VH-VL binders against Coenzyme F420H(2) oxidase (fprA). Designs and how they scored, part 10

Target 1, 148 residues: Coenzyme F420H(2) oxidase (fprA), of Methanobrevibacter arboriphilus (b1a7s3r263to410)
Amino acid sequence: VTIVYDTMHYSTQKMAHEIAEGIMAEGYDVEMFFLHEDERSEIVKSILDSKAIAIGAPTINDEPYPSIGDLMYYLKGLRFERTGIKRKAVTFGSMGGKGGTPASLGKDLGEYGFDVVDTCEVYYVPDEEENKACFKLGQKLVEEAKKI

## First folded at step 17 (VH-VL)

Design x4 (from w5 with heavy chain M34I)
Fold by ESMFold2, last read:
Structure x4 (fold): chain C 148 residues (1-148), chain A 120 residues (1-120), chain B 106 residues (1-106)
Amino acid sequence: as target 1 above (148 residues)
Amino acid sequence: QVQLVQSGSELKKPGASVKVSCKASGYDFTYYAINWVRQAPGQGLEWMGWINTNTGNPTYAQGFTGRFVFSLDTSVSTAYLQISSLKAEDTAVYYCARSRYTLGRWFDYWGQGTLVTVSS
Amino acid sequence: DIQLTQSPSFLSASVGDRVTITCRASQGISTYLAWYQQKPGKAPKLLIYGASTLQSGVPSRFSGSGSGTEFTLTISSLQPEDFATYYCQQLKSYYTFGGGTKVEIK
């Protein structure tokens, strides 16, 4: 499973790590990518080799963080519907205001050929209950991916 | 809050079996793996392996792939180490310790240790 | 199989001394290293994780550094309660421990 994220105050990074814990608790490996540090082609290669992905970004002015928008544009151009596999996906993120980035990303991924299973959004920094929700989100992603 | 409580010391004869328990409390048991660590008298720490508390799948370190078996009872948040065909060199303190599942995660809480003594 | 070599294996020092313990890995392990303290008759206690991050409740006289294959644990001013054996552990693959460093106070 491939997890790709960007973060503003490490909140989305904490969510990504907890999702990874849930995936690994189910006995599956993860590859994690941070958009500021990792090269786009390596990220896309990992996504192509995966049956399931998790994409996360914080919200800026009720819009997705710009770096994740660049990735989404790239994914649109790759025409994943032509791979013959409807990959499973989840979206996640942190917000400081209105939010809605995970839902927006999920809608876009659906148009790109992914089966978006669920979303997770937290206000500022995840608390203990929200960490558990992220863990369970990782487990749910694996459960859905097994159906492929 | 978080606590790992191990079963009491054991005195066994060569050839017997022993089962050490490690009962967890103060956290959600399946959110952490359980690791087993051996320490022979006067010697250092040896990682024996871990068990995925969610799937029940064990991973054994080299040298611990035979007579050592990890198991669980999730209904009582308990992990077990069973050692069969006990030998004198199995005399050691056995610790359980928890970790998260992802790469590079440390052992933040340890059980108090269980002394297993194997003597004729 | 990643081996860890601790140096020295034994160290005798006075209260107030600066103590440095080295841990060398046979392969690169990034910062996937932890340090533990074990006092006689007790379970190991986590001191430092991620090579340099101090665990909560651990005195600030303890510090860690390093990455790749070379790591150090430093006690800036040795206290009587620091009499213990110290272990490094790599957490990249098959989580092996170093051989330990026994610190005795003169």
Scores: ipSAE 0.559, ipTM 0.832, lowest interface PAE 1.7, mean pLDDT 87
Fold by ESMFold2, fold request of step 23:
Structure x4 (fold): chain C 148 residues (1-148), chain A 120 residues (1-120), chain B 106 residues (1-106)
Amino acid sequence: as target 1 above (148 residues)
Amino acid sequence: QVQLVQSGSELKKPGASVKVSCKASGYDFTYYAINWVRQAPGQGLEWMGWINTNTGNPTYAQGFTGRFVFSLDTSVSTAYLQISSLKAEDTAVYYCARSRYTLGRWFDYWGQGTLVTVSS
Amino acid sequence: DIQLTQSPSFLSASVGDRVTITCRASQGISTYLAWYQQKPGKAPKLLIYGASTLQSGVPSRFSGSGSGTEFTLTISSLQPEDFATYYCQQLKSYYTFGGGTKVEIK
């Protein structure tokens, strides 16, 4: 499973790590990528080799963070619906205002050929219950990926 | 309050078996792995392996793949270390310690240790 | 397995001294290194993780540095409660410990 995220103030990073904990608690490995530090071609290779992905970004000025937009545009061009595998996906993010980034990313991934099985969004910094929800989101992603 | 409480000291004869318990409290048991660490008298720390508390699957360090068995009872948030065919060289303090699954697995909370003494 | 070599194995120091303990890995482990303190008859206690991040509740006189294969634990001004054995642990693969460094009262 491939997790890709960008973050402001580390909130989305905390969510990504907790999702990874849930995946690994189910006994599966995870590859994590932080868009500011990792090379796009390596991220795309990991996604192509995976049955399941988690994509997260914070909302900035009520819009998804630009670095995720660059990745999403590249994924659009790859036409995943043509690969013969309906990869599972979840989206996640943090917000400081209206939010909506996970839903927007999920809509786009669906158009790109992914089966988006859930989303998770938190206000600013995840609390204890929201951390548990992220853990469970990771577990759910694994459960859905096993159906492939 | 996160706490790991281990069973009491054991005095055993060579060839016997022992089962050390590690009861967790103050957190959701399946959110953390349980690691086992051995320390022979006057010696350093030796990682024995870990058990995934969500799946029940153990991973053993090299040298611990035979007589050492990790197990759980999740209904009481307890991990177990069983050592069979005890030898004098198994005399040690055995610690349990928790770690997350992915975050570098540093061991933030430890049990108090269980002394197992094997003598004829 | 990745082997960790701690040095020195023993050191004798006075209250107020600055002490430095080193840990060398047999191969690169990035910053996946933790330091623990253990007093006689007690379980180890986490001091430092990620090579340099101080665990909550640990006095600021403790610090860690290093990456790759060479790491140090420094106690800037030794206190009476710091006389203990210190262990490094690599967290990259199969979580081996260093051999330990016993810090004793001079």
Scores: ipSAE 0.536, ipTM 0.824, lowest interface PAE 1.9, mean pLDDT 86
Fold by OpenDDE, last read:
Structure x4 (fold): chain C 148 residues (1-148), chain A 120 residues (1-120), chain B 106 residues (1-106)
Amino acid sequence: as target 1 above (148 residues)
Amino acid sequence: QVQLVQSGSELKKPGASVKVSCKASGYDFTYYAINWVRQAPGQGLEWMGWINTNTGNPTYAQGFTGRFVFSLDTSVSTAYLQISSLKAEDTAVYYCARSRYTLGRWFDYWGQGTLVTVSS
Amino acid sequence: DIQLTQSPSFLSASVGDRVTITCRASQGISTYLAWYQQKPGKAPKLLIYGASTLQSGVPSRFSGSGSGTEFTLTISSLQPEDFATYYCQQLKSYYTFGGGTKVEIK
């Protein structure tokens, strides 16, 4: 399972880690990438090798955090619908006002050939309950991936 | 409040078996793995391994395979450490401690420890 | 396996002293290091994680620093309740502990 995220105030990062916890709690391995630090080619390679992915970013100015843009564009060009595998996906993100990033990312991934199984969005810093929701999101992703 | 409560002290003879319990409360049991740590008298801390509280899959550190068995009873949020064919060198305090599953996570809560004494 | 070497093994100090404990890793572990305090007959208590993040409820006189292979735990002004054994723990490849540093009263 590949997790890719960016973060502005570490909230989306916290979500990513909780999702990873859920995935690993199910006994599956996780490769986690931080867009601010990791190369797109490595991220894409990991995604291609994964049956399931989680992509997350915060919302800024009512749009997904800009750094996610080039990755999504990259993924678009890979034509995942032609790979013979319908990969599972979840999207997540934090917001300081109007949100929408998870839904936006989910829509794009769906168009790219992914089966977006769920999303998670939190306002500002996730609380304990929201962290648990992210954990459960990771578990759900694994459960769906098992169907492939 | 988060608590890990372990079973009481044990006195065993060589060759016997012991089963130490670690009951968790105050949090969702499956959200954290349970680690076991051994501390021989006057010695340091040794990580023995951990058990996945969701899958029940144990991972044993080198030197703690064979006679050491981690198990669970999730219905009562309890983890167990069983040591078979006890030896004198197994005399130690055994701790359970919770941690998350991902890399870089620490042991934030510990049981009070269980002294296991093996003597003839 | 990643080995952690603590120094010194024993340290005698007085109340009010500045105390520094070192933990060296056999290979780079970034900031994947935690510090624990253990008092006789008690379970270890988490003090620092991520090399420098103070655990909630831990007095501010405790601080951690370092990255890579060398780490330090500092007690700015030793208090009577700080006499204990301290352990570092690497969190990069499963878990291993340092040998411990016993801080004794001078």
Scores: ipSAE 0.875, ipTM 0.941, lowest interface PAE 0.5, mean pLDDT 96
Fold by OpenDDE, last read:
Structure x4 (fold): chain C 148 residues (1-148), chain A 120 residues (1-120), chain B 106 residues (1-106)
Amino acid sequence: as target 1 above (148 residues)
Amino acid sequence: QVQLVQSGSELKKPGASVKVSCKASGYDFTYYAINWVRQAPGQGLEWMGWINTNTGNPTYAQGFTGRFVFSLDTSVSTAYLQISSLKAEDTAVYYCARSRYTLGRWFDYWGQGTLVTVSS
Amino acid sequence: DIQLTQSPSFLSASVGDRVTITCRASQGISTYLAWYQQKPGKAPKLLIYGASTLQSGVPSRFSGSGSGTEFTLTISSLQPEDFATYYCQQLKSYYTFGGGTKVEIK
């Protein structure tokens, strides 16, 4: 399972880690990438080798954080719908206002050929309940991935 | 309010078996793995392995395979360490400690330890 | 396996002293290191994680630093309750502990 995220104030990062915890709790391995530090080529390779992915980014100016746009644009060109498998996906993100990044990312991933199974979005810093929700999101991703 | 409470001290003969319990409370048991740590008298800490509290799958460190078995009873949020064919060298305090599943996660809560003494 | 070497094994100090304990890893572990305090007959207590993050409730006189293969635990002003054994732990490849450093009264 591949997790890719970016973050502004570490909220989305916290979410990513909780999702990873959920995945690991199910006994599956996780490769986690932080867009600010990791290379796109490595991220894409991991995604191509994964049956399931989690992509997350914060919302800024009512849009997904720009760095995630770069990745999504690249993923669009890879034509995952032609790979012969329908990968599972979840999206997540934090917001300081209206939000909408997880839904936006989910829509795009769906168009790219992914089966978007769920999303998670939090306002500012995730609380304990929201962290649990992210954990559960990771578990759900694995449960769906098992069907492939 | 998080607590790990272990069973009491044990005195065993060589060749016998012992089963130490670690009961968790104050949190969702499945959200954290349970680690086991051995400390021989006057010695340092040795990580024995851990058990996934969600799947029940154990992972054993080198040197702690065969005679050491991790198990669970999730209905009572309890992890167990069983040591068979006990040897004098198994005399030690055994700790349980919780950690998250991903890399880089520490042991934030520990049991109080269980002394296992193996003597003829 | 990743081995951790602590130094010194024993340290004699007085109340008010600045104490520094080192932990060396056999290979790079980034900041995947934790520090624990253990008193006789008690379970270890988490002091620091992520090499430098102070655990909640731990006095500010404790601090951790380092990355890669060299790490240090510092007690800025040793207090009577700080006489104990301290362990480092790597968190990169499962878990291993250092040999411990016993801080004794001078």
Scores: ipSAE 0.873, ipTM 0.940, lowest interface PAE 0.5, mean pLDDT 96
Fold by OpenDDE, look of step 18:
Structure x4 (fold): chain C 148 residues (1-148), chain A 120 residues (1-120), chain B 106 residues (1-106)
Amino acid sequence: as target 1 above (148 residues)
Amino acid sequence: QVQLVQSGSELKKPGASVKVSCKASGYDFTYYAINWVRQAPGQGLEWMGWINTNTGNPTYAQGFTGRFVFSLDTSVSTAYLQISSLKAEDTAVYYCARSRYTLGRWFDYWGQGTLVTVSS
Amino acid sequence: DIQLTQSPSFLSASVGDRVTITCRASQGISTYLAWYQQKPGKAPKLLIYGASTLQSGVPSRFSGSGSGTEFTLTISSLQPEDFATYYCQQLKSYYTFGGGTKVEIK
């Protein structure tokens, strides 16, 4: 399972880690990438080798955080629908006002050939319940991936 | 408040078996793994392994395979350590400790420890 | 397996002293290191994680530093309650502990 995220104030990062916890709790390994630090080629390679992915970014100016754009554009060009595998996906992100990034990312991933199974969005810093929701999101992703 | 409460001290003969319990409270039991740590008298800490509280899958450290068995009763948020064919060298305090599942996570809460004494 | 070597094994100090304990890993572990304090008859207590992050509730006189293969725990001004045994723990490949450092009163 591959998790890719960016963050502005570490909220989306916290979400990513909780998703990872959920995945690991199910006994599956996780590769986690932070867009601010990791190479896109490595991220894409990991995604290609994964049956399930989680992509997250905060919302800024009513749009997904810009850094996620180049990755999404990269994924679009790879034509995952031609790989013969319909990978499972979840999207997540934090917001300081109007959200929508998880839904936007989900829409795009769907168009790219992914099966988007669920999303998670939080307002500012995730509380305990929202962290648990992210944990459960990770578990759900694995459960769906097992069907492939 | 998060707590790990272990069973009381045990005195056993060589060859006997012992089962130590670790009851968790104050958090969702399956969200954290349970680790077991041994400490012989006057010695350091030894990680014995951990058990996935969600799947029940145990992982044993080198040197702690065979006679050592991790198990769960999730209905009461309890983890168990069973040691069979006890030896004098098994005399130690055994701790349970909570950790997350991802890499790089630490032991934030510990049980109070259980002394197991093996003597003829 | 990753081994951790602590130094010194024993340290005598006085109240108010600056104390430094070293932990060396047999291979690179990035910042996957934690420090614990243990008093006689008690369970270990988490002090530092991620090599340098202070656990909530731990006095600020405790600090951790290092990355890769060498790490240090520092007590800026030793207090009476700080006399104890300290352990480092690697968190990169499962878990292993250092041999411990006993801080004794001089």
Scores: ipSAE 0.865, ipTM 0.938, lowest interface PAE 0.5, mean pLDDT 96

